# Ledger of designs, part 81: miniprotein binders against q53ft3

Target 1, 195 residues: q53ft3
Amino acid sequence: MFGCLVAGRLVQTAAQQVAEDKFVFDLPDYESINHVVVFMLGTIPFPEGMGGSVYFSYPDSNGMPVWQLLGFVTNGKPSAIFKISGLKSGEGSQHPFGAMNIVRTPSVAQIGISVELLDSMAQQTPVGNAAVSSVDSFTQFTQKMLDNFYNFASSFAVSQAQMTPSPSEMFIPANVVLKWYENFQRRLAQNPLFW
Below, E stands for the ipSAE of ESMFold2; O stands for the ipSAE of OpenDDE; V2 stands for 0.75 times the mean of E and O plus 0.25 times the DockQ between their complexes.

## First folded at step 9 (miniprotein)

Design tP2 (at its last look DockQ between E and O 0.37; V2 from the best seeds 0.00; counts 0 for: pae E 6.5 > 1.5)
Fold by ESMFold2-Fast, scan of step 9:
Structure tP2 (fold): chain B 195 residues (1-195), chain A 86 residues (1-86)
Amino acid sequence: as target 1 above (195 residues)
Amino acid sequence: SPESYKRAIRYALFAQKYAELIAREAIKNNDPESYEEALRLFRKAAELYLKAAELYEKGDKEEAEKLMEEARELFYEALRLYEKLK
């Protein structure tokens, strides 16, 4: 249903479903994370009148989760970028994960998605510093994400002479990956919000 | 308890809303056969959540919790099948 992306890390597309209406992604070494993207995969849309509230949590000194509302995803706005660097270790706000017994590991944070009625979501206020409001910060994040992906994909490039014939395996020419990267950078430079 | 009752009603509502969504997609895509099983499972889950709510109201907590678990398994399977639809 949902995906979670951190620059420099593998994308997560398999959230752990912990209740009918609740999904969780683990974020190890969260203190090294500045931004998180949460998005809908497009496979299952929200039913009419429903959306997702996006929460962030980290373990307190006793290993118990402290949950904070970051924002929302909906069919009309199926992706959101959140800044989690600088979020404080204070007591979390009231949230739908409050009664849930979620196992915590030190240095591992979580993104939680709670499927809610839109009317219920309208009654909630996200923490003020979570939503990405700066075009420059977004551009830096996107550029790092692009660089990471290109470097990862390029690490698999081999010359034609080094390839073994394998009709059951598909290959993408390195120049196609490079052309996609160049086109994406050009579009980003023309309009940082084109995505 | 009031909280258990509210949870059962909430999950019944959600199962019904997913069933409505699937029914509309089946019609829109003229492909009722592909959506049939996921739709059936969401509808069955909704029925079980509603029955669990009635049992919580009557104080039959043990039977209500059993139905909640059965409904949960159906709900999870329905979402899994829905996600695989082309």
Scores: ipSAE 0.693, ipTM 0.898, lowest interface PAE 1.2, mean pLDDT 78
Fold by ESMFold2, look of step 10:
Structure tP2 (fold): chain B 195 residues (1-195), chain A 86 residues (1-86)
Amino acid sequence: as target 1 above (195 residues)
Amino acid sequence: SPESYKRAIRYALFAQKYAELIAREAIKNNDPESYEEALRLFRKAAELYLKAAELYEKGDKEEAEKLMEEARELFYEALRLYEKLK
């Protein structure tokens, strides 16, 4: 139902189902992880009126899990990127006495997803700075990519007078690229998910 | 470079969105093998964009820009493969 992607690691697509409505991914060596992507695989949607609350769990100094709400995924916003670097043990504070550290067993953090009613999710407040991007930023990204592609492709355009024939080379007139660019922008303005 | 960080995060989400759409299409068509390489490339592009975001945060702009270019190439190759399946 869910996937979890961390930079530099294989994508995890087999969450451990720990209850009918709860799923978990293990994050070993969690102190090296700064961002996670949580997403729906697309195989099983949430039931109507429901979505997923996404949590990050790390062990506290006693080894007990501390769960923090990162944000949400829903059928309408099926993926999100979360920053967890500021949520880990030892983040956000500095202590001058390293010799006072207690030796403890290395621990694994977890990403938990709880299937809940959307109304219940609306009453919850994620920890600050956790969610960094969602579907709402998708349209802006698409527009920026289109601008980048158009500028890149246009830098290779030549006028008809500058062309020299080459049978092994194919050319695209710049006005075709411009027309495609304008049409794509218009379609995105009408429906950001038309593709 | 807060703008560079935000750009990389947005590109990671976009690549992941394509991966989600392709995975859904592969299941709907009951043909996961035909879509597997495009799906893999979209996911790899998302991973590289995310890594670039982390490098921007660490101030390693030169390496981050190289990963952004590599991710863009993978993304466009994934699009090329996906278009051939249509």
Scores: ipSAE 0.107, ipTM 0.631, lowest interface PAE 6.5, mean pLDDT 72
Fold by OpenDDE base, look of step 10:
Structure tP2 (fold): chain B 195 residues (1-195), chain A 86 residues (1-86)
Amino acid sequence: as target 1 above (195 residues)
Amino acid sequence: SPESYKRAIRYALFAQKYAELIAREAIKNNDPESYEEALRLFRKAAELYLKAAELYEKGDKEEAEKLMEEARELFYEALRLYEKLK
């Protein structure tokens, strides 16, 4: 259901399912890790109204796990990148993984994903600056921007018969804007990284 | 720069998004083998973009840009392979 990617390491696609609604990835040598990508494999979606709360756990000075909420993944946001390098000194938060007395080697951290109701997730506050970006937010923003621009430009469209002489103004045919929009949409659909 | 870092992160996410899409299609079509190489390349691109982001954050701009370019090449190759499967 989930994958975990660390830069310079092999992708992990085999999460340990520790409960019906909880999955864990082990991260050896976690101190060298700056960012983690958590993603859905696309095999099994979240049930309707549910998503995944993503937690990071590292051993404290006593070897006890400190869990912190990093952020979320959902069907609409199936991938997220988290910065974990700065979290080593953070205070633990409430987490759904309980007192997992997982005898951990001091060098191993964990990424935990808890399948939860979206409404419950909305009430949770991730640790600051852990969530870096989401693709869906960017895509949605881009689409909204495009639509906004097109709508804005189109709102000024007048037929030639409706034009009043304004020698100080330049006019662009509406078809130019439409063609631009269509071309941009096509390129965006083909490759979001075309720019 | 902060902007370069953010860009690298976005690109990593995009690459991963395509990997997810392909994984879904592979499952849907019950043909994992045909999609395997494209999937691998997208994931590798994501990895490299992520590493580039880390390097940008550290100020290693030159090496970051090298990884960005490598990731881009992998990404486009993955796209090419994916398009052949459509």
Scores: ipSAE 0.033, ipTM 0.468, lowest interface PAE 2.8, mean pLDDT 79
ESMFold2 (binder alone), look of step 10: mean pLDDT 86; pTM 0.855

Design tP3
Fold by ESMFold2-Fast, scan of step 9:
Structure tP3 (fold): chain B 195 residues (1-195), chain A 86 residues (1-86)
Amino acid sequence: as target 1 above (195 residues)
Amino acid sequence: SPESYKRAIRYALFAQKYAELAARLAIKNNDPESYEEALRLFRKAAELYLKAAELYEKGDKEEAEKLMEEARELFYEALRLYEKLK
C-alpha cells in the first residue's frame, strides 16, 4: 500500500504490517538521513473517510523508541516529504556513557503509518515543522513542476541549424521532454492518486 | 541564499519523484532489475541536491554549485535510461 524513499537509498515498497491498521518501514543509519518521502502505491486507495497518519520513531539515549507525528497521507494527498534531521535525539543533549559508546552499530529508526479516520487525523498536530512547508503535496508540486520544467526546458531549445557541436556538452532532445510532459500529464489526469 | 536553497530542494524533489515513478513501473512490470540503474541514478542525484541545499544554508556557495552540477549530470543520465524503459 505504501512506499518510503530516502535520497541515495533503495526505495522500500514492502512495509511490515505490525497490526491490522499499522505499517512500518525500517530506516537503518538514520543519522545520515535528512529527508524521507512517504507515498501511497497507485494500486490500492484508502477506504472512504480514512487516511494515514505518518510517524517517525528514533531510539532515545536508552534505546527506547520515541514516536513523533510527522504528517498525513490521504487519497487526495497521497505523498509527502518530511525533514527529520532536526528531530533526532541526542543532538547537543546529555546522554549516559557506555562500553559501546566509542564504536556504535548502525542505529535503526522507523517510519510508521497508522490507518485512521480522517476526523481523528484532523484533530492531531504534527511536530516540529517536519513537513516541507513550501510543498506539502506531491500532486500539487508535480503539476507545478511539470508546467515550470516544460516551459524552462523549451526556452533553451535550439534548432539543428543553430547547434555547435561540443564533446563536453550534454543535451536532451526537446521531443523527449515533450513526450515525458504529455505522458505524465495524461497519467496524472487518469489517476491523481498514483502519486 | 534562501532562493538557492529552495531551488536545490525543488530539484531534489524532482529527482525523488522520478525515482518514485521508476519504482512504480518496476512494480507494475514486475521487473525491478531493468529499472534499478535509473532508480539508483535518480536517488544519487536527489542525494547530491539535498547536500547542495545544506551547503547553501551554510554559505558554501561554490561547493554547493559544484554539487548541483554533478547532480544535474546524474539526473539527465537517469532520465535517458528511464525514457528507454517507458
Scores: ipSAE 0.000, ipTM 0.075, lowest interface PAE 20.3, mean pLDDT 68

Design tP4
Fold by ESMFold2-Fast, scan of step 9:
Parts: sequence; C-alpha cells; structure tokens
Structure tP4 (fold): chain B 195 residues (1-195), chain A 86 residues (1-86)
Amino acid sequence: as target 1 above (195 residues)
Amino acid sequence: SPESYKRAIRYALFAQKYAELAAREAIKNNDPESYEEALRLFRKAAELYLKAAELYEKGDKEEALKLMEEARELFYEALRLYEKLK
C-alpha cells in the first residue's frame, strides 16, 4: 500500500505489516538520513474516512525504540516529505563519558504507518520541525481555484436569445472559458513547473 | 539557500506525485508492465531532487545544481513515456 524513499537508496515498496492497521519500513544506517518520503503506491486507496499517521522510530542509548509522530498521508495527500535529521539526537546523548561506556546497538530506525480515522488524526499534533511543505496542497489549491473560476464564470452564461442588449457591456462565450480551462489543465498536467 | 532547498523539495514531491499517478493508471488499465519504465524514472527523479535538497542544506550548491539538472532530464523523459501511454 505504501512506499518509502530515501535519497541514495533503493526505494522500498514492501512494508512489513505488523498489525491489521500498522505497517513498518526499516531504515538501516539512519544516522546518514536527512529526509524521508512516505507515499501511497496508488494501487489500493485508504477506505473512505481513513488515512495514515506516519511515525518515526530510532533506538535510544539503551536500544529502546522512541516513536514520534511526523505527519499524515491521505487519499487527497498521498505523498509527504519529512525531515528527520533534527529528531535522531538529543542534547544529553552527546555526553562523552556515557558514550565511552555504552555498546552501540545496530543503527536501524523505522518508519511506521498507522491506518486511522481522519477525525482521530485531526486530534493529533505532529512534532513541529519534521514536516515540510506539500506540493499536493498547492496543486489541490490550483485545481480548486481553476474549478471555482470556471464554475463562477459559467454560472452567468446565457444564450443569445436571453441576452439584454447593452452597448457598454462585454460578454464572453461560455465555450471560450471552457476551452481556456481545458487547455490550462492539460498544460498543468504535462508540466506542473511551466510557471 | 532556503529557497533552493524548498524548491528542490517541491520538485521531489511533484515527481513522486506523478509516480503515484502512473502506478494508479497502470492498475486501472491492468497493464503494469507498460508503465514500469515511466514509474521508475519518476521515482529516480524524486530521489535525485531529494538528494539535491540535502546538498543545498549542506551548502554544496555546485553538486546540488548538477543533481537538479539530472533529475529534470529524468522527470521530463518520464513525462514523455507517461503521456504516450494515455
């Protein structure tokens, strides 16, 4: 259902299912990882009203997992990038004497995905410095803006038989607005970076 | 710069979004093998954009720009393959 991408590594598309609603990706050598991308494969959508809460886990000095909520993925926002470099160390972990006396556990972190109700996810607060801007939000805004403009403009369309003559006013044929809208959507789909 | 970092992250998300669209189209058309190369290239472009962002954060602007250009080429090649399958 899910994929995990780290720069310079093979993309993972086979999460380990550890419960009916929980999936995990292993991140070996996590100390070299700065960013992680979590995404839906697009093959199986979430059930209606559900989404995925994304967690990051690293071993503490005793080898115990420390889980932190990074953010969410949903059918409407199926990809998200998280910065984890700031989360994998604490100020206390840089104590020289402690470092000398503790045998290092394997440096394997995990990304966890918990399938949850959207209402439940809305009640949760991710760690403040993990999430980065989502292009899906911008793309969705742009699409909604285009839809709103087209719908608004076409709501004032009238047939020529219904027009009241007014020499001081301009009118645009509805089909011209539709053609512009379709052309812009096509351009956006072919090259989302065209502006 | 913060702007270059954010732009690279944004481009990585765009490429990943297209990879997801290609995967969905492959399943919808019951033709996963035809979409395999486009999907691979979109994912590789996303990976390189993400690596460029990390290099921008480290201050290695020259290497970051090279990866941005490489990612761009892969992204547009993937788009060409993807559009032909529509």
Scores: ipSAE 0.000, ipTM 0.380, lowest interface PAE 12.6, mean pLDDT 71

Design tP5
Fold by ESMFold2-Fast, scan of step 9:
Structure tP5 (fold): chain B 195 residues (1-195), chain A 86 residues (1-86)
Amino acid sequence: as target 1 above (195 residues)
Amino acid sequence: SPESYKRAIRYALFAQKYAELIQRELRKLGDEEEAEEAIRLFRKAAELYLKAAELYEKGDKEEAEKLMEEARELFYEALRLYEKLK
């Protein structure tokens, strides 16, 4: 249903479903993460009148999870960018000599998505400044994502003369991918909300 | 408990909304028989969630939790089947 993306990392598209209405992504080494993108895959839409509340959880000094509401995704707004670097507790404190006695385990944070009624979501307040609401920032990120996908897909392009017969495989002409890329980029530049 | 009751009602609504969505999109999905089966499973899940809610209200927690688990299995099977239709 959902995807989770961190710049420089493999995209996650297989959330752990922990209840009928709850999905979780693990974020290992989260202390190095500034931004997280949460998006719908487009395969299964939310039912009418429903959407997803996006939460961020990190272990506090006692190892207990602290959940914070970051924002929302809906059928009408199926992607959101969140800044999490300012949400980590205890990060402003450094002990120059005491750090030698601490055994560091890789820190794992979580992104949680709760499917809720839109009316219930309207009654909730996200933490301040977590959501990147700028259309320009979203457009720039989307352009980078499109470039990455196009470059990746194109790296597998071969001429017909180089093709090995494989009746069990499906092929998409490179020109179709290019045409989709150009059309999407053009539409995004004209109206970021066209999709 | 009141929270368990509310959860069961929300899950029933969720299942009903998916059944309604598939019913409206039935002609677009092509595989009408599989779509109808997904609708049937979502509606059965909703029915069991509603029965679980009644049991939570009566204080029959053990039987309610059993029905919640049965409904959950049907709900997940319906979602899996719906994914195939796209």
Scores: ipSAE 0.202, ipTM 0.639, lowest interface PAE 4.3, mean pLDDT 74

Design tP6
Fold by ESMFold2-Fast, scan of step 9:
Structure tP6 (fold): chain B 195 residues (1-195), chain A 86 residues (1-86)
Amino acid sequence: as target 1 above (195 residues)
Amino acid sequence: SPESYKRAIRYALFAQKYAELILREAKELGDPEAAEEAIRLFRKAAELYLKAAELYEKGDKEEAEKLMEEARELFYEALRLYEKLK
C-alpha cells in the first residue's frame, strides 16, 4: 500500500492498480503542484529484492502521457519527496508504462509506481534535481502535515462493538498509523536525506 | 480558521477511509452497483472537503463553507447507501 501527499491537499492512500506490478495516483489541477511525497504505509512490504520506481506523468498537447522517472522507494527508504514544477515541459524518460496507453484529461497528471527488481532500478537514472533536500521549507511543511495527520488519527478510537459507522469515528486502526509515523520519523532522524 | 481546516481534513479522511473500506469489502457485499455508487459518492465528498480545506487556508471562508455543505450532503448520501449494503 502506497500513499501520495501534495502540500495543501488531502493524502491519497488508495492507488489504482493498473497491472500486477503497477499503481497510479491521479493529480488533478497539476499546474498548481510543486512537490509530491510518495511513501509506503508499512503494512505490505515489497518482496525481497524488489522496490518501487516512481514516475510522474502529465498529458501533452495531444492528451498522451509523458512519463518521467522521479526516483525510488524501497523497504529501506520507504518515502521520498520530489520536486515536479520544473518537469512539466521536459522530455520523457525510460519508463515501463508506455504499453498501457493511458490517456488522461489535460488538467490531470499522475504519479506511477512500478514494482521492479532492485538490480533493474539501480541501472535507471532519475531526472535531474527531482529529489528534494530534507532541509527545504517544503520538508518542514510536510513534517507538520504528518504530525497533524498522526494527531488527528490517534485522537479517535476504533470500537469492535461499534458496528454502525459514524463520521466522528476512525475505523482504520490507529496503531497502523502510529507504526507508520514512528518508522517515518526514525528514518528521517537517522538520515535526513532518506526523503 | 485552523479548526475549520482540521474539520475539513478530518471529514475528507473519513470519506476516503470509507471508500477504501467498501472497496476492500466489495466481494462480501450483496449489491456491487450500490457499492460502486457509495465509493463514487465518498470519493466526491472527499474531493470537495479537500477543496474546502484549501479555501480555508487561503482565507476564503464563504466558498469553503459552501463546499463543506455540498460535501456533507454527498457524505451522508454515501453513508446511507453503505448502511444498506451491510
Scores: ipSAE 0.000, ipTM 0.077, lowest interface PAE 19.1, mean pLDDT 66

Design tP7
Fold by ESMFold2-Fast, scan of step 9:
Structure tP7 (fold): chain B 195 residues (1-195), chain A 86 residues (1-86)
Amino acid sequence: as target 1 above (195 residues)
Amino acid sequence: SPESYKRAIRYALFAQKYAELAAREAIKNNDPESYEEALRLFRKAAELYLKAAELYEKGDKEEAEKLMEEARELYYEALRLYEKLK
């Protein structure tokens, strides 16, 4: 139903469903992540009167998840960009010698999506620094375009065994489309005006 | 209102909506057989969620929770079949 995109990483389109109305994406090495894009795939809309509340979870000092509301996605606004760099556990409590301690237990953060009534969502306030206020910037438009094109192209993918012989048709391997998408996304992350 | 009752109703609504989507896709693609099983499972999940809501209202929490779990398994299977076809 949903996709999750981090600059420089493979797009995730297979959320883990943990309840009838709850979906999760794992974010390994989340300390290197500044922004996350959450979007709806074009195939399954929300039921009328419902939308998705987007949460970010990180482990606290006891390993317990701490969930924070980032924002929302709806049929009318099916993508959103969130800044998570200021929400990571322990950032404000770093010891002066913390950077010198190289013992790292890998921690996995999560993006959670809860399908909720729109009326209930309207009563909730996202954390103040999570949502990117301008979603119409050139860079955000370009990310949406990339996601749309990749999803569209991928919807036509067939295995070689499913192909009928046709000398008049040309085919592009799905891996070529994926590599183009990954390369473009990486270059966009380095310099938004690279083209 | 009890949260368990509200949750069961919400889950039933979601299952009903997916059943509608499966039926629409079956008609659109003129391929009712491929979507029939997903549609059947979504409808059955919705029935069980509604029955669970009735049981929560009556105070029979243990039987309601049993039906919620049974409905959840049917819902997940239906969703798996439906998404594989889209």
Scores: ipSAE 0.000, ipTM 0.272, lowest interface PAE 14.6, mean pLDDT 69

Design tP8
Fold by ESMFold2-Fast, scan of step 9:
Structure tP8 (fold): chain B 195 residues (1-195), chain A 86 residues (1-86)
Amino acid sequence: as target 1 above (195 residues)
Amino acid sequence: SPESYKRAIRYALFAQKYAELIARELIKNNDPESYEEALRLFRKAAELYLKAAELYEKGDKEEAEKLMEEARELFYEALRLYEGDK
């Protein structure tokens, strides 16, 4: 239902579902991450009155997870960009992730998404200025999102080319990906706010 | 299989991304005929790929493969319409 994107890395679309209403993405080498994006794939909407609360977790000095609320995604706002650089010294916030049996590498952070009632989430305050709303940051993020999608599509095309050819398998033509990328680059350059 | 599930999710992502791109084009360029149909087809392909992933996970391989083929046909028809936008 969700995707997670980090600038300079391939997009993740296979969240680990740890409960009916809880999903997690692993973020290895999290100390090099400045921004993360969480987005809905757009095919399955939230039930009426519900949304997704987005949490970030990193291990503290004792190896215990510190969960912080970053913000929300909803049917009306299905994507959000968060700045996580500088959040590691903060204390954890209240969170719905309890004693989940999730085995993690000590240097791996997580993005958690909890499907919750909108009224319940309205009572929780996200940490600091995690949500990114400035024009410059949005423009830079949009450019990075395009780069990451192009890298993902190109990587997928190469991987498919290396596999045994099969007429029943789906293939993404490389020229279509290139044309798509060039078109979006041109449109971004003309009006950074179009996206 | 786990690999079939992952492949279906990747294909769903591609279909959803093309749908998003075309929806933006409809808003910006107001060219409804070709793009509107391509958008509809990409969204339907994404839905079928996601359902195929669920069926693979449940072990219903034959129904999953049937949906994968249906989604693939819709995806390529949508690409054909989008490719015409040069």
Scores: ipSAE 0.000, ipTM 0.147, lowest interface PAE 15.3, mean pLDDT 65

Design tP9
Fold by ESMFold2-Fast, scan of step 9:
Structure tP9 (fold): chain B 195 residues (1-195), chain A 86 residues (1-86)
Amino acid sequence: as target 1 above (195 residues)
Amino acid sequence: SPESYKRAIRYAFFAQKYAELAAREAIKNNDPESYEEALRLFRKAAELYLKAAELYEKGDKEEAEKLMEEARELFIEALRLYEKLK
């Protein structure tokens, strides 16, 4: 349903589902991460009235996770770029992940996505200014990210005949990646600040 | 618990909204037969989530959790079928 891209790293398209409405991506070596992109793949939309709250977490001095709300993704705004540098020493936010015993590797940060009611999301305040607000930087980064993601994903496309049938493994068709890429380019062309 | 009840109600709503999306897509593409199984599974998942909510309210947590898991399996299968049709 979701994808996560860290500037300078390979894209992730397989989130770990930790509950029916909660998904996480692991971010190893988080000390070196400046920006993270969260986006919907375009295959399965949110139900009407729902969206995704995007959280970032890192281990504190005691190894306990500190969750911070970065922002939101919705059917109308299916991707967002966040600057996480400077948030690693910040205060934790109120979050829906605290009730779960989420298994974490020490020294690995996480991006968490919680599927929530839009009305509930409207009452929440993201930390600082995590969202990238510079038009030039956003447009340049997004264009390079789109090209890198699409080219990389397409280069590793596997035909149906090459797939090993496995109930534990999910595959994303190349045409889904293409549909996402075209939709994102179209939206970016209409409004470079649609994020 | 109140949290478990609210979660079950939320998932029932979630499954019902996906059923509405599947029905809308079936009408749009004039292809009701292809979407029928996904729609059926979404509706059944919603019904089981609602029954789980009733059981949580009555304090029958163990039976409620069984229905939540059954509903989840149906919901995931419905999503798989729905994805293939898009």
Scores: ipSAE 0.000, ipTM 0.192, lowest interface PAE 15.0, mean pLDDT 70

Design tZ0
Fold by ESMFold2-Fast, scan of step 9:
Structure tZ0 (fold): chain B 195 residues (1-195), chain A 86 residues (1-86)
Amino acid sequence: as target 1 above (195 residues)
Amino acid sequence: SPESYKEAIEYAEKAQKYAEEAAREAIKNNDPESYEEALELFRRAARYYLFAAKYYELGDKEWAELFMEFAERMFEKAKELYEKLK
């Protein structure tokens, strides 16, 4: 349902589902990460009245996870760019992942997405300065990437009549995602600035 | 824009005034527990309006509008709860 992009790395579209309403992306070598983009894949909207709270976690000097609320994604704002450089070690917010036994590899950070009611999300406060200005050049890169992905995926869309009835779910053929991934990987390997 | 910034600040001040009124009513009725949720929501609405003002100042209208929407929802819920107590 979600994608995650770190500048200079391949996009991730396969989150690990750790609970019915919680999804996690692993970010190895987190010391080199300045910005993270979180976005909805566009085919499966949130149910009416719901959205996603976006958290970032890294191991502190004692190896303990430090979860911080970065912001939100909703049907009305399905992508967000966060600057995580400069976040303080040990400065954590109240987070929904505290009761979860998430196995972590040393030097691996995580992006967590918690699907919640919009009213519950409104009572939460993101860490300051995490959201990136709309005039940032990274916003332009992200928009190009999302446009490229959506255009590519849309070219393989099947009609509803060709699908097995599944009223609660929408589907994308797995091979479409694989072809996009392979094309993106190949082009990025040839020229990281091809956007 | 400067006008959007000013509007967000004005809404923050309004939410803060409602929080102060709710606090006074809680004392007057000697029932702080019943007013606690409404009071907290008014205070949170004021904080989110201030976040909206900050993002308007930074030129990030999308984030500013999101915070305005959240602040408005909290303010409306707080007002509903507060009026039921009267």
Scores: ipSAE 0.024, ipTM 0.500, lowest interface PAE 7.7, mean pLDDT 73

Design tZ1
Fold by ESMFold2-Fast, scan of step 9:
Structure tZ1 (fold): chain B 195 residues (1-195), chain A 86 residues (1-86)
Amino acid sequence: as target 1 above (195 residues)
Amino acid sequence: SPESYKEAIEYAEKAQKYAEEAAREAIKNNDPESYEEALELFRRAARYYLFAAKYYEEGDKEWAELFMEFAERMFEKAKELYEKLK
């Protein structure tokens, strides 16, 4: 349902589902990361009245996660770019991931997505200026990110006959990726502010 | 040479794409020429991203930082290829 992108790294499209309404991406070597992009794949929309709260977590000196709210993604705004470089020394507050007690190794951070009611999301305040505020620049970056993702993914496409059996790996048909790319690009071209 | 910051970003992306293709060919064929080509293209992409970063530096610091990150990653890839060439 979701994707996560960091400049110069492989795009992640297979979040770990840790609860019915909670998804996580791992960010190894997070101290070298300044920005992350979180987006919906466009195949399955949120149910009416719901959206996704986006959280960032890093390990404290004891290896315990410290969670912070970065912002939101919704059906009407299915992608967002966040600056995380200024958030690594703060202390976390209470959050929907607190009861999960997930301990991470040093230098591995996480992006968490919690599916929540839009009314609940409207009452919450993201930390600092994590979200990028320039509409024109964000639209431009989003288009470039889409091109990069599609080109990268298609360069590794293989036929089913060439696949090595691997029961632990997930596979997505290349045609689904193409359909998502074309749909999102069309929406962006028709209304650059739809995201 | 780019005549605009938008053109610089386009040049950077094109150079990055060709650099990644050349790097894959270099690994597959293990030939010095392809390694050197990929190295030069990653350096070129880095320079164009730096030019874009400078454009945003005054008014949009977040975008300047993002393009700086892109440039740094391109230089890092070039450095890795240089180590293999040695």
Scores: ipSAE 0.000, ipTM 0.120, lowest interface PAE 19.5, mean pLDDT 68

Design tZ2
Fold by ESMFold2-Fast, scan of step 9:
Structure tZ2 (fold): chain B 195 residues (1-195), chain A 86 residues (1-86)
Amino acid sequence: as target 1 above (195 residues)
Amino acid sequence: SPESYKEAIEYAEKAQKYAEEAAREAIKNNDPESYEEALELFRRAARYYLFAAKLYELGDKEWAELFMEFAERMFEKAKELYEKLK
């Protein structure tokens, strides 16, 4: 039902379902990630009165996940962009030996989506400034995201016609990307809560 | 607003006209490769302007304005490339 995009990476559309109402995406090498986009796929809406709460987690010093509420996706707003760079551990402090004597070990962060009642979601408070608040910053990233999806869909169609797909790689059909793009545009133009 | 909707539609038509002209010039000069990028950007701009028009019609001014900005950037880049080929 959901997709997850990081600028410069292949889009993920195969969330791991960990409960009937909970879905997770893995984000390897998350230290290089500043923004994450979460969006709904296809034309299938959430059930009436339901939506998705979006969480971000990273491993703490003990390897335990620290979950933070980033925001929400709904039938009326089927995609959202979140800034996660400010939520990572180690930010705001610089010392000369940090880069010199610490081997860079990639960590895996996660995006979690919990399907919840809209009334319940309305009572929750996302972490401060996780959602992109600057219109200019949001516009810049949204432009890059849309161009990335459209260019990927176009080039993928050509490449697939010319090459045999590798079974070890995570591929998405070009028509799935096109369907997402169409659904994104159509849903932005409609508010399901008022029909 | 009706004004914003009209403007978006007019820009979409203008971008489409430029795409058609670029395609015609590509054929005339027997050089489709050189015009490919400009042509595709003009087509993309037209598409974004149409999305903006739809959003204005439905009253979603915030998203409409974002698509107008995308379209304008694509259109300006396409004009730069096309001008160099003239």
Scores: ipSAE 0.000, ipTM 0.124, lowest interface PAE 15.0, mean pLDDT 65

